VH-VL binders against Phosphoglycolate phosphatase. Designs and how they scored, part 39

Target 1, 238 residues: Phosphoglycolate phosphatase, of Staphylothermus marinus (a3dnn7)
Amino acid sequence: MIRLAAFDIDGTLTINRSSTVLCLEAIDALRKLEKNGVIVVLVSSNALPVVVGLKKYIGLSGPAIGETGALIYYGEEEIVATTKYSAKQAYLDVLEKYNEYVYGSWQNMFRLHDYALKIRKQYLSKDNEIYSLIKEYVENKYPYIKVGYSGYAIHLTPKDTGKGKALKQIMEKHGIRREETMGVGDSIMDWEFIKETKIKVAVANADPELRRKADIVTTKPSGYGVVEIVEKILDKPP
Key: E = the ipSAE of ESMFold2; O = the ipSAE of OpenDDE; V2 = 0.75 times the mean of E and O plus 0.25 times the DockQ between their complexes.

## First folded at step 16 (VH-VL; framework fv_felzartamab)

Design e8 (from c1 with light chain P28D E30Y; at its last look DockQ between E and O 0.01; V2 from the best seeds 0.00; counts 0 for: pae O 11.1 > 2, placed apart)
Fold by ESMFold2, look of step 16:
Structure e8 (fold): chain C 238 residues (1-238), chain A 119 residues (1-119), chain B 107 residues (1-107)
Amino acid sequence: as target 1 above (238 residues)
Amino acid sequence: QVQLVESGGGLVQPGGSLRLSCAASGFTFSDYYMNWVRQAPGKGLEWVSEISFSGSFTYYADSVKGRFTISRDNSKNTLYLQMNSLRAEDTAVYYCAREYWNSYAFDYWGQGTLVTVSS
Amino acid sequence: DIELTQPPSVSVAPGQTARISCSGDALDKYYAYWYQQKPGQAPVLVIYEDSERPSGIPERFSGSNSGNTATLTISGTQAEDEADYYCQSADDSGTYVFGGGTKLTVL
C-alpha cells in the first residue's frame, strides 16, 4: 500500500525532458492519487513559490519541496528550512569572478538557500571544464557549500540539505514508513530522493543510469509514464 | 567540531545485557539518522543498526534483530544501544556513526567502546 | 544476502597508483562509499557516492563505479596511506553492508 508518492516536476510531469509544458494527463493522474488518499509530494530544485503554486492549482494537499530540499512547505504558517546556511554569498562571488562564463537563474530572486547558475550558450562545449573550475573555487572557499551540475544548471547548495533529507523529514513527520512510498523521476539527480522510497520508478526517457537503478521503468516517457505508473498502482497495487 | 563519544562498554557474561551511549556535540543531532557499527577484534566493519531523526523508524542487521534496541534522546543529544542476550560473537568495538544528510555515507565516527562477552 | 567483495590485500610502491576493487550486485543500484582505517583508530570517510571526495581528503584519492565494481584509486601513494580500506553500500531494506576490507601496504 502506497501512502506517499513523490514526483520531480521537470522532465517527469512535463510532456518531455526539454519542455516546461505540463502533461495534462499526468496532472489528472496526480489528482486521482489525491482522491484516493495518497499524499502527493512535488520535489524540485525550483524556487519554493513555483512548486507551491503548482501544487495548489493542481489541488494537492501534500507538502512541497523546493530549492533542492532546502525548503519544505507544509502550509502557509509552516514553511521549514532544512538548513541554516545559504549559498547566496558564494553565488554572488561566482557571478563576479566567472561573469564571462555564467549568469544567474531568474528564480534566484525568489530563493533563500540554493542558487542556480547557467552556462552561457557560447561556452556549453566546455561545460564540464567550467563546472569543475567553479566547483573547485566554491568548495575551497565555502566549505559548507556543494556544487552540482545537471547539464543545464550549476546549483550551489548547502551541504547540510538535499531532496533526500527533505523527503525523509516529510516521511517522519507524517509517520509514513519507507515501504509505503513511491518515488518517480527522470534524472540521475532524482536518485537522491528516489532511493529513499520503496517503489523506485524511472520514466521511459529517463537517464540510462536512473533506469538501471529503478525497480520499474515505465514504457511511456515523462508525464505519460506517470499516467502509466499511477494507473498500475491504483488498479493493481504492487 | 563534530564529536561522537561512546561509553558503556565492558566485560559481560554470555546472556547478559549492556547499554551503550553515544554523546553527540557540534551539530544539530535531531537532523541526522544515526547508526551503530561494530568491529570484532581483528575483523572488518559490520553495520548493526540505524535510527531515524525522531526515533520513529529503526532498522537492524539480522544478526542482532530481536536482541538489540537502538534509541535516541534528542533533548540530551544522545544515541543508545540496548544489547540483550549477548553472545560471544557480539564481542567488538562499537562505533556510533552519523549518516550524511543526502547519502548513505557515515561521515563522522566516534572513537568506539569495547564490549567483551566472555566468562 | 547482499555481499561486497574486496581483495584481502594490495601492495604498492611509494609514489605509484593503488587500486582497490569492491564488487557486488548492490552497486548497480546503490553508490559505493569508502573508508580508511588506521590501526587503533576509527574509520574515516574518504569517498562517497562513488566518486565524491569529502573536504579535507587529499586529491590523490578518487573513486569510480562501473559494471557492479567500484574502485578506490590512490595516485602518488604515500606511506601514510597504509591502512585498511572498506567499501560500503546499501539495499532496498534500509540496511547497509561493508566489504571485508583491504589492507593496503606501501613498500
Scores: ipSAE 0.457, ipTM 0.810, lowest interface PAE 4.0, mean pLDDT 92
Fold by OpenDDE, look of step 16:
Structure e8 (fold): chain C 238 residues (1-238), chain A 119 residues (1-119), chain B 107 residues (1-107)
Amino acid sequence: as target 1 above (238 residues)
Amino acid sequence: QVQLVESGGGLVQPGGSLRLSCAASGFTFSDYYMNWVRQAPGKGLEWVSEISFSGSFTYYADSVKGRFTISRDNSKNTLYLQMNSLRAEDTAVYYCAREYWNSYAFDYWGQGTLVTVSS
Amino acid sequence: DIELTQPPSVSVAPGQTARISCSGDALDKYYAYWYQQKPGQAPVLVIYEDSERPSGIPERFSGSNSGNTATLTISGTQAEDEADYYCQSADDSGTYVFGGGTKLTVL
């Protein structure tokens, strides 16, 4: 029986991976899960206020993960940091050195631990090269920071936290074992938390590597894939 | 500096019991999953057991299920392994190992403690 | 029951490149991890998540994973690299599995 389901946001609950527009059918699906007693967890690299806002207006009561796992929202009076470190200085250094290729996310003004960089449009065709360059620079200079790339943004994250750690903490807090969980995502970066769940799901348009690793690949993309897997779970609970 | 120090190993007869301890220092103990891994003399590594942050969840290799119990006392920064109904094949150096963040890697190991089960 | 298979031994001359393979179905889904163990010592993590190198590990150590086979590569092998090397992965239940180990001899 699935007692907890974790979902990525960008590219997973949206219409597609190139849009930030929510798939309304997916939102309805998440509500149905919660109505059926499943704890729904939103997992995101976005700033926590963005994730919590989304959670609130969707109408979900479960925990939320922001800043790539660095922060967990459990309720109005409970926010937990899963790290003691901040990538702020690393972020500033990257801006100073590589501002030709990247710029800071507006959300960084509201971030504490994890910081996001966007690749400038004229260099998007070389995104992997730019990511590699920044990764090498940051990880050499800051041994406590890891660099990831979701295809949406480059993230500088303290090494002692992550989406997986955050989800594990939530699971333990609620007394839910990994065999009672499902994880859904679209990016290889989502594997970090998805691999901690029993039912590992990639949406149809997910990164090839994630699709390869997943137990289930939906036939429909992004939010529509979420609808598909939720219906499957509700019809045939494992 | 991260340190893990195992103790409690020794000679025990088949069917006997032994309790291992692992003293942790140099890091926030309660923030990590902890594991026991063993190595029989001249053999390879074998995962034995895992315990979650607060100890709410425990996992065991099939070879030790029902006989071994992993536990932890976060107030003492100590990991334990209660071994009951010991068998000759349980003879090994037992390592405590810290699980690396967001991975299935063991990034720090103790020096191990030898458990010998023999009549 | 998942299994990882390693060659029992590999030999290289100093300065040559050593390659140690690890194969198993789990590696198609989960990352590979590599440990170095010298006689009388505890294992040391040298590669995690197929190709990531922990701090303090020499750059001559690298890892890759293709299909169900992971490879540890030691370029410019030195005498001090002589050791047993173990690959490790995981399964869907969260169980950890180790390969049988490879003894690397530097001739």
Scores: ipSAE 0.863, ipTM 0.927, lowest interface PAE 0.6, mean pLDDT 95
ESMFold2 (binder alone), look of step 16: mean pLDDT 92; pTM 0.945
ESMFold2, look of step 18: ipSAE 0.085; ipTM 0.683
ESMFold2 (binder alone), look of step 18: mean pLDDT 93; pTM 0.945
OpenDDE, look of step 18: ipSAE 0.005; ipTM 0.499

## First folded at step 18 (VH-VL; framework fv_felzartamab)

Design f1 (from e8 with heavy chain E50M; at its last look DockQ between E and O 0.02; V2 from the best seeds 0.00; counts 0 for: pae E 11.5 > 2, placed apart)
Fold by OpenDDE, look of step 18:
Structure f1 (fold): chain C 238 residues (1-238), chain A 119 residues (1-119), chain B 107 residues (1-107)
Amino acid sequence: as target 1 above (238 residues)
Amino acid sequence: QVQLVESGGGLVQPGGSLRLSCAASGFTFSDYYMNWVRQAPGKGLEWVSMISFSGSFTYYADSVKGRFTISRDNSKNTLYLQMNSLRAEDTAVYYCAREYWNSYAFDYWGQGTLVTVSS
Amino acid sequence: DIELTQPPSVSVAPGQTARISCSGDALDKYYAYWYQQKPGQAPVLVIYEDSERPSGIPERFSGSNSGNTATLTISGTQAEDEADYYCQSADDSGTYVFGGGTKLTVL
């Protein structure tokens, strides 16, 4: 029996991977899970206020993970940091050196540990090269920082934390066993928390590598895939 | 239309056994979870047991665990309840009920079959 | 084990609003379901998932859930609404529980 289900947000709960518009059917599906006793966890690299705000207004009561696992919101004024470090200095250094190619996310004003960089429009076609460049620079200069790219933003994250670590802490706090969990995502970056769950799910339009690693690949993309897997996990016909 | 018809009820002595059947029609039987719910004379409803689509998963109320067995034959569109070690407190009208899709609702009920356990 | 508590009886005059409560800790976490049962008949689902109404159920029937209490409301109660009403919910193990039932009398 599944007692906890973790979901990525961008590209997973949205209508597709190129939109930030929520799939309303997916939101309803998550609410259905909660009303069936499943703890729903939102997992995101976004600033924690963005994740918590979303959780609140869509009517979910479960924990939220922000800043790529660096922060956990448990509700009612309880926030836990999962790292001792901050990538702020690394972020400032990158801005100084590579401002031609990238700019800081507006959310960085509300970030404490994980910092996000956006690639400028004129260089989007070279996003992988820019990512590689920044990754090499940061990881050589700052040994306690890891650099990831979600397709939405380049993230500078302390090495002692991550989406997986945060999810495991939530599981421990709630007395949830690994075999009682499901993880759903669209990006290879989601594998970090998905691999910590028993039922590993990739949506139809997920990264090829994630689809290869997943136990289940939905037939529908993004939020519609979430609807599909929720129906399946509740063992009810669509 | 959806129809559920229970059968197999009757008088049985304490310690005895009885097997109930529920014949389903008007829907794809294998696409629904099925349940047994009972009601003692003049009393309220009590959930007894639930079975998943293929029968892979079964659930029981604590009051009947170890004594009752729920099963189904999807090829015959029939739900069963094997009742062993019957007790006086098992006396009730037994209903078969279909679960509403994607919910815990019992959207269709049979008319029930009476089981009386008495010496 | 979860428990659902209902008042044993509720009385209402024709045309008035009847409210039947169902209380239990499980209702903070799980949906409430409501059934109507008339004498000698099988139960009929009248509300599912706190506030959803099945097709064929009159609009005067509505449901709500706040905290650990679900409420079945019958506006403009009619004589034909006289019956026993049961709330139902679920638990973490996938099992179900019914309330003790409420006899609604239309005066």
Scores: ipSAE 0.017, ipTM 0.534, lowest interface PAE 7.3, mean pLDDT 93
Fold by ESMFold2, look of step 18:
Structure f1 (fold): chain C 238 residues (1-238), chain A 119 residues (1-119), chain B 107 residues (1-107)
Amino acid sequence: as target 1 above (238 residues)
Amino acid sequence: QVQLVESGGGLVQPGGSLRLSCAASGFTFSDYYMNWVRQAPGKGLEWVSMISFSGSFTYYADSVKGRFTISRDNSKNTLYLQMNSLRAEDTAVYYCAREYWNSYAFDYWGQGTLVTVSS
Amino acid sequence: DIELTQPPSVSVAPGQTARISCSGDALDKYYAYWYQQKPGQAPVLVIYEDSERPSGIPERFSGSNSGNTATLTISGTQAEDEADYYCQSADDSGTYVFGGGTKLTVL
């Protein structure tokens, strides 16, 4: 019996991996989980107001994880930081040194701990080289900061936090054991939280490495895969 | 590599108190649920108590509820068991056991510390 | 323990297969875990999640769980396998239960 289900947003709840348009069928599926008493957690690298706004307007009462795990929203009076460090100084340094290649995400003005960089369009063919340069520079100069890349944004995140650590704190607060959980995503970057769950799910169009690590790979992509797995979880006789 | 070392056992009178400690090393202590398991002489294993990652949740066997308190200090990598109102039936070797994440499996055990409750 | 029932002893000849059973209602819902304990020593996890072997446990150890009964199987039993064996599982309150233990003798 699943008591908690954690979902990435971009590429998982959307219609595909290249759009931010929500799959409405997936949203209906999440609301069915809510109605059945499952704690639904959105897990995202987006700024916290983006994640919280989404969870509220689609009707989810569970906590939300933003800033790559650095912030957890439990309610209006209970927003918890999972780190005392911030990547802001490293982010500003990278902007100064590498502004030819990258620019800051619009969401950074709403962030406290995790900061995102976008690779300029003319350099996308060299995205892994640019990522590697920034990773080496930041991790050598700022020992408390780690650098990740999702294929869309480079994230500078405090080392002492992450999506997995944040999910574990939520599980502890709700008295939920690993055996009662499911995690769903589309990117190898989602492995950090998915590995902390019992039922490890990759949507059909997920990164090949995530698909190899998952317990279940859905037959349908992105949000349509979410519908598929939610129906399987809820298909229990009384 | 992974080491769990219990201490604080000994001889105590009925109604007395003892505090057990378990020093952990070789792993990130705060990532694991921790447990106490005991074994009376010539008897089987009996689960006593557990504590979650941060200490937010604890559970106790019915036989020890209200008398024993589990705690942890993640800054010192140490697990504790405060045992009050001790009875003869509490006589046992007490093991510190690491739970692999929160999965119910006890993957590493200490060598145990003997607690004897007698007059 | 009262909830998980094991035979008090099992005897096998060297090289033969030993089977140790563990029965209880919890095993329909939860995984079985098995521990080996030699005299004067702490228990050692030998099987987790019904059938998985931890690193360093010989291939002759295997496990299964069918309905309310879990079984630890030791094929090609050796003298060093003489020990007490305990099964363990979870209960509905989120706590832990051990079986009463089985003494395996290799004659």
Scores: ipSAE 0.007, ipTM 0.535, lowest interface PAE 11.5, mean pLDDT 90
ESMFold2 (binder alone), look of step 18: mean pLDDT 93; pTM 0.948

Design f2 (from e8 with heavy chain E50Q; at its last look DockQ between E and O 0.91; V2 from the best seeds 0.00; counts 0 for: pae E 5.9 > 2)
Fold by ESMFold2, look of step 18:
Structure f2 (fold): chain C 238 residues (1-238), chain A 119 residues (1-119), chain B 107 residues (1-107)
Amino acid sequence: as target 1 above (238 residues)
Amino acid sequence: QVQLVESGGGLVQPGGSLRLSCAASGFTFSDYYMNWVRQAPGKGLEWVSQISFSGSFTYYADSVKGRFTISRDNSKNTLYLQMNSLRAEDTAVYYCAREYWNSYAFDYWGQGTLVTVSS
Amino acid sequence: DIELTQPPSVSVAPGQTARISCSGDALDKYYAYWYQQKPGQAPVLVIYEDSERPSGIPERFSGSNSGNTATLTISGTQAEDEADYYCQSADDSGTYVFGGGTKLTVL
């Protein structure tokens, strides 16, 4: 019944929400989905090479979504942009104006459309205030750019794209109906793609708002929650 | 900049057919889900139908299933609604509406075209 | 099916704050969207995803969603704000539902 399963990476496939260490049991679960003919899609705000590299080393054949939905990797000869805009000018402006509070992500040299800022460690106690200030500044000056905050990274993303739009394009290209899909994440920012799926899953340690919106909240956190939901899916007819 | 212009409305007898068109300009049409929304005279808004980016998926309100067919031609930036077996309760202004990026919002609407079903 | 309930009318004096409610069980899970419609005109999106304001919509328009109730708030209400206001929501089945509409009168 389930033909496509979409997963966020950081905080979902990792051992917890504060580490980049992969949960190996979760990786094995993704491989089981692959072997059972389920298209596994990694959905991420990371630069596309990071997402594609990960999917390849895991052994996943499905498309990959990077840059918060701005880029879809279908294969070496088929990388699709879902926007004609770039946040590069807004990003450089913010770096110049707010360099006391933020610095650029190392991944930005490999990005085309979506750009990430990190809040300097000494200002993390004021992270929501800094995010709000940058959001107001950018969205007023650059009306085609939206500002989001996920953990420590502030993302400047073209408004005409996002994780949900990218996932819908993949579903349409593969002829996969919403009724045949599952989405799994840990952040309220993941709702954008999760809401487009039939089975909406939040891991146990997800943001409270995402847990409230999900159909299923796992009993275990992050990658261990992924194992839990994959086992349930594979115990049921696809 | 963004414009949606409906056409094809008019007076039609019960049981008749009518084809609505919506000409889109000022944006990349194929990047958007498109919708029809109607409003009977003096009444509220009612969602009618939705179509995906390429037209691979279509959705309908229960009140119109089997009678109405939504379609699009992305090469001509045009949305269509084929209405068959029309009834008096289908009398309404029909709006073409664009669905916003990654959201369920209808961010731009046409001015509407009136469909009147009566003898 | 999702049902969204709005009061049929709300009246406010110029310069005062208008609040228009929209209630429905689905609003715990799904966002509210708000449209303004003046007589003889097409609807205009004024709030999306509960509280976001599209470019070109005055800052006096704001929105919130708490529990089963979304609220459109117009601060410093002006005569030009007199209109019908509709809330809307959607779900994973591709179904969209509008509230019955609220007529805002500015005295």
Scores: ipSAE 0.241, ipTM 0.729, lowest interface PAE 5.9, mean pLDDT 91
Fold by OpenDDE, look of step 18:
Formats: structure tokens, sequence, C-alpha cells
Structure f2 (fold): chain C 238 residues (1-238), chain A 119 residues (1-119), chain B 107 residues (1-107)
């Protein structure tokens, strides 16, 4: 029986991977999971206030993971940091050196540990090259920082945290074993937490590598894939 | 500096029991999954057991399941392996190993402690 | 149970490139990890998540994964690289598995 289900947000709960518009059907599906006793966890690289705000207004009561796992919101007034480090200095250095190619996310004003960079529009066709450049620079200069690229933003994250660690902490806090969990995502970056779950799910339009690794690939994309997998899980006998 | 130091190894008869300890230092012990990995003389590495951050979850290889018990005391920064009903095939150097963040890698190992099961 | 298969031994001349393979179905889904072990010493992580290099590991060490086969590559192999090398992965049950190990000899 699934007792906990973790979902990426961007590209997973949205209508597609190029939009930030929520799939309303997916939201209803998540609510249905909670009504059936499943703890729903939102997982995101976004600033925690963005994730918690979303969680609140869509009517979910489960934990929320923000800043690529660096922060967990457990509800009420409880926030837990999963790292003691910050990538702030690394972020400032990147801005100073590579401001031609990237700019800081507005969310950085509300970030504590994980910082996000956006690639300027005129260089989007070279996003992988820019990512590689920044990754090499940061990881060489800051041994405690890892650099990831979600397709939406370049993230500078302390190495001692991540989506996987955050989810594992949530699982332990609630006494939920891996065998009782499901993870759903669209990006290979989501594999970090998805691999920690029993039922590993990629939406139809997920990165090829994630689809290859996943136990289940939905037939529908993004939020519509979430609807599909939720229905499938709820239809299975406990 | 991260350091893991195993102790408690020795000679024991088949059917006997032994308790291994691993003293950790140089990092926040409670933030890591910890593992035991063993290596029989002249043989390869074999994962034995894993324990979660607080010890709520434990995992075992089939070869030791029901006989070994992994535990930890985070207040003492110490990992334990209680080994019961020991068999000759349990003879090995036993390593404690830290699991790296968000991965299944073992990034730090102790120097190991030798357990010899022989009549 | 998952299995990882490595060649028992690989030989390389100094300065040449050594390649050690690791094959298994688990590698289609999970990352490969590589460890170096010298005689009388504990294993040392040299590659994690197929191709990531831990701090302190020389750049001549690299890793790749294609299909169900992971490869550890040591470019410009040096005498000190002579050791046993183990690949490692995991499965859906949370079990960790090691390959049988490869003895790398630097001629």
Amino acid sequence: as target 1 above (238 residues)
Amino acid sequence: QVQLVESGGGLVQPGGSLRLSCAASGFTFSDYYMNWVRQAPGKGLEWVSQISFSGSFTYYADSVKGRFTISRDNSKNTLYLQMNSLRAEDTAVYYCAREYWNSYAFDYWGQGTLVTVSS
Amino acid sequence: DIELTQPPSVSVAPGQTARISCSGDALDKYYAYWYQQKPGQAPVLVIYEDSERPSGIPERFSGSNSGNTATLTISGTQAEDEADYYCQSADDSGTYVFGGGTKLTVL
C-alpha cells in the first residue's frame, strides 16, 4: 500500500513542461490522494515560500520540499533545514563572472541555501554549454556546492542536501518505508528523489533518461500523467 | 576530517556472537545513512547492512538477515553490528561505510575490523 | 538478486589508458559507483553516479555508462593506480551489490 507520494511541480503538475500553468485535474488528483490517506509531498527547486504558498492554496496538507531539498516545510510553523551551508557566495561569484549569459532568479531574495540562475533569452540555444561552463567554475571553486540544471534554471546547491535526502527525512519522520512510497517527475533531476521510492514514475513527456529509469511511464504528459498514475494507484487494492 | 574506526573484531566459534562498533568523527553523524560492508579474505566486497538517519529503518543482505542487527547511537556517534549465530562464511574484514548524500555511494570507509569464525 | 560482472583482470602499460567494464541489468536503471582498493587498505570511492568524480580523485579517472554497462577509464595510467577496482550499484529493494572486482596491473 502506498502511504506517501512525492511529486515534482514544474513540468509535472503543470499542463506541460513549457508552462507554469497548473493542471487543475492533477490538483484534484492530489487532493483525492490525501482524502484516501496518502501523504502528498510537493518537491521543488523553487524557493520554499513559493512551494508552501502553492501547497496551501491548492488545499494540500502534506510536507513541502523547497530549494532543491535544502528546506522542508512540515506544516504549521515547522521548517527544517537539511543543510548548514549556503550557495550564496557562489551565486554572487557566478553573477560577477557570467552575467553576460545568466541572471539571478527573483526568488533568490527569498532563498537561503540553494540559489537559481536563469539563462538569458539570447543564449537559450546554448544552455547546455553555459551550464557546463558554470558547473565547472563553481564546482572547482566551491567544493561544497553542486550545480544542477533543471531545464528551467541552473541551481547551486550545497552537496550535503538534495531532494533525495529531504524525502528520506520526511519518510523517516512519518515512519514510512520506501516500499510504501511513490515518486513522480518529469526531469532527470527528479530521479534523485524518485529513486528513493518504490513506485518510480515518469510522465510521458519526461526526459528520456528518466523515462528509461522509471518503473512506469504514463501515457499522458505532465499533469495529465499525474492524473493517470493517481487513478491507477487508487484503483489498486491495498 | 571524516574518520570511521571499527572495533570489536576477533576470533569466535561457529554459532557464537560478536558485536562490532564503529566510532565516527569529523561530521554530523545523524545526517548520514551508515552501512556495514564486509570482505572475505581474498574475496570481493559484500554489502551487509544499512541503517537510516535516526535508526528507524534497517536493511540487511539476505545472507545475514535474521542473524545480524545493525543499530546506532547518535549521541555517541557510534554504529553497531550485533552478529549472532556466526558461520564460517561470515569470516571477513568488516568495514563501516558512510553513504554519500542523495546517492548509493559509500564515500568514506573505516580501515575495517577482522572477524574470524572458526572452530 | 542483482549481479554485476567485471573482468577479473586488466593490464595496461604506464601512460596508456585502462578501461574496466561492469555489466549488469541494474545498470540500466541505477547508477554505477567505482571503488579503488589497494592491498591492505579500505576501498576508496573514485566515481559515483556513473561519471561524477569525488574531490581529491585525479582527473585521469572518469566513468561512463551505456546501456547495462558501466566503464571506469583511467587515462595516463600510473604505477600507483595498480589496485583492485570494484563497481557497485543498487536495486529496487534497496540492496547494494558489488561487482567481483578487477585487478588492474600496470606493466
Scores: ipSAE 0.906, ipTM 0.949, lowest interface PAE 0.5, mean pLDDT 95
ESMFold2 (binder alone), look of step 18: mean pLDDT 92; pTM 0.939

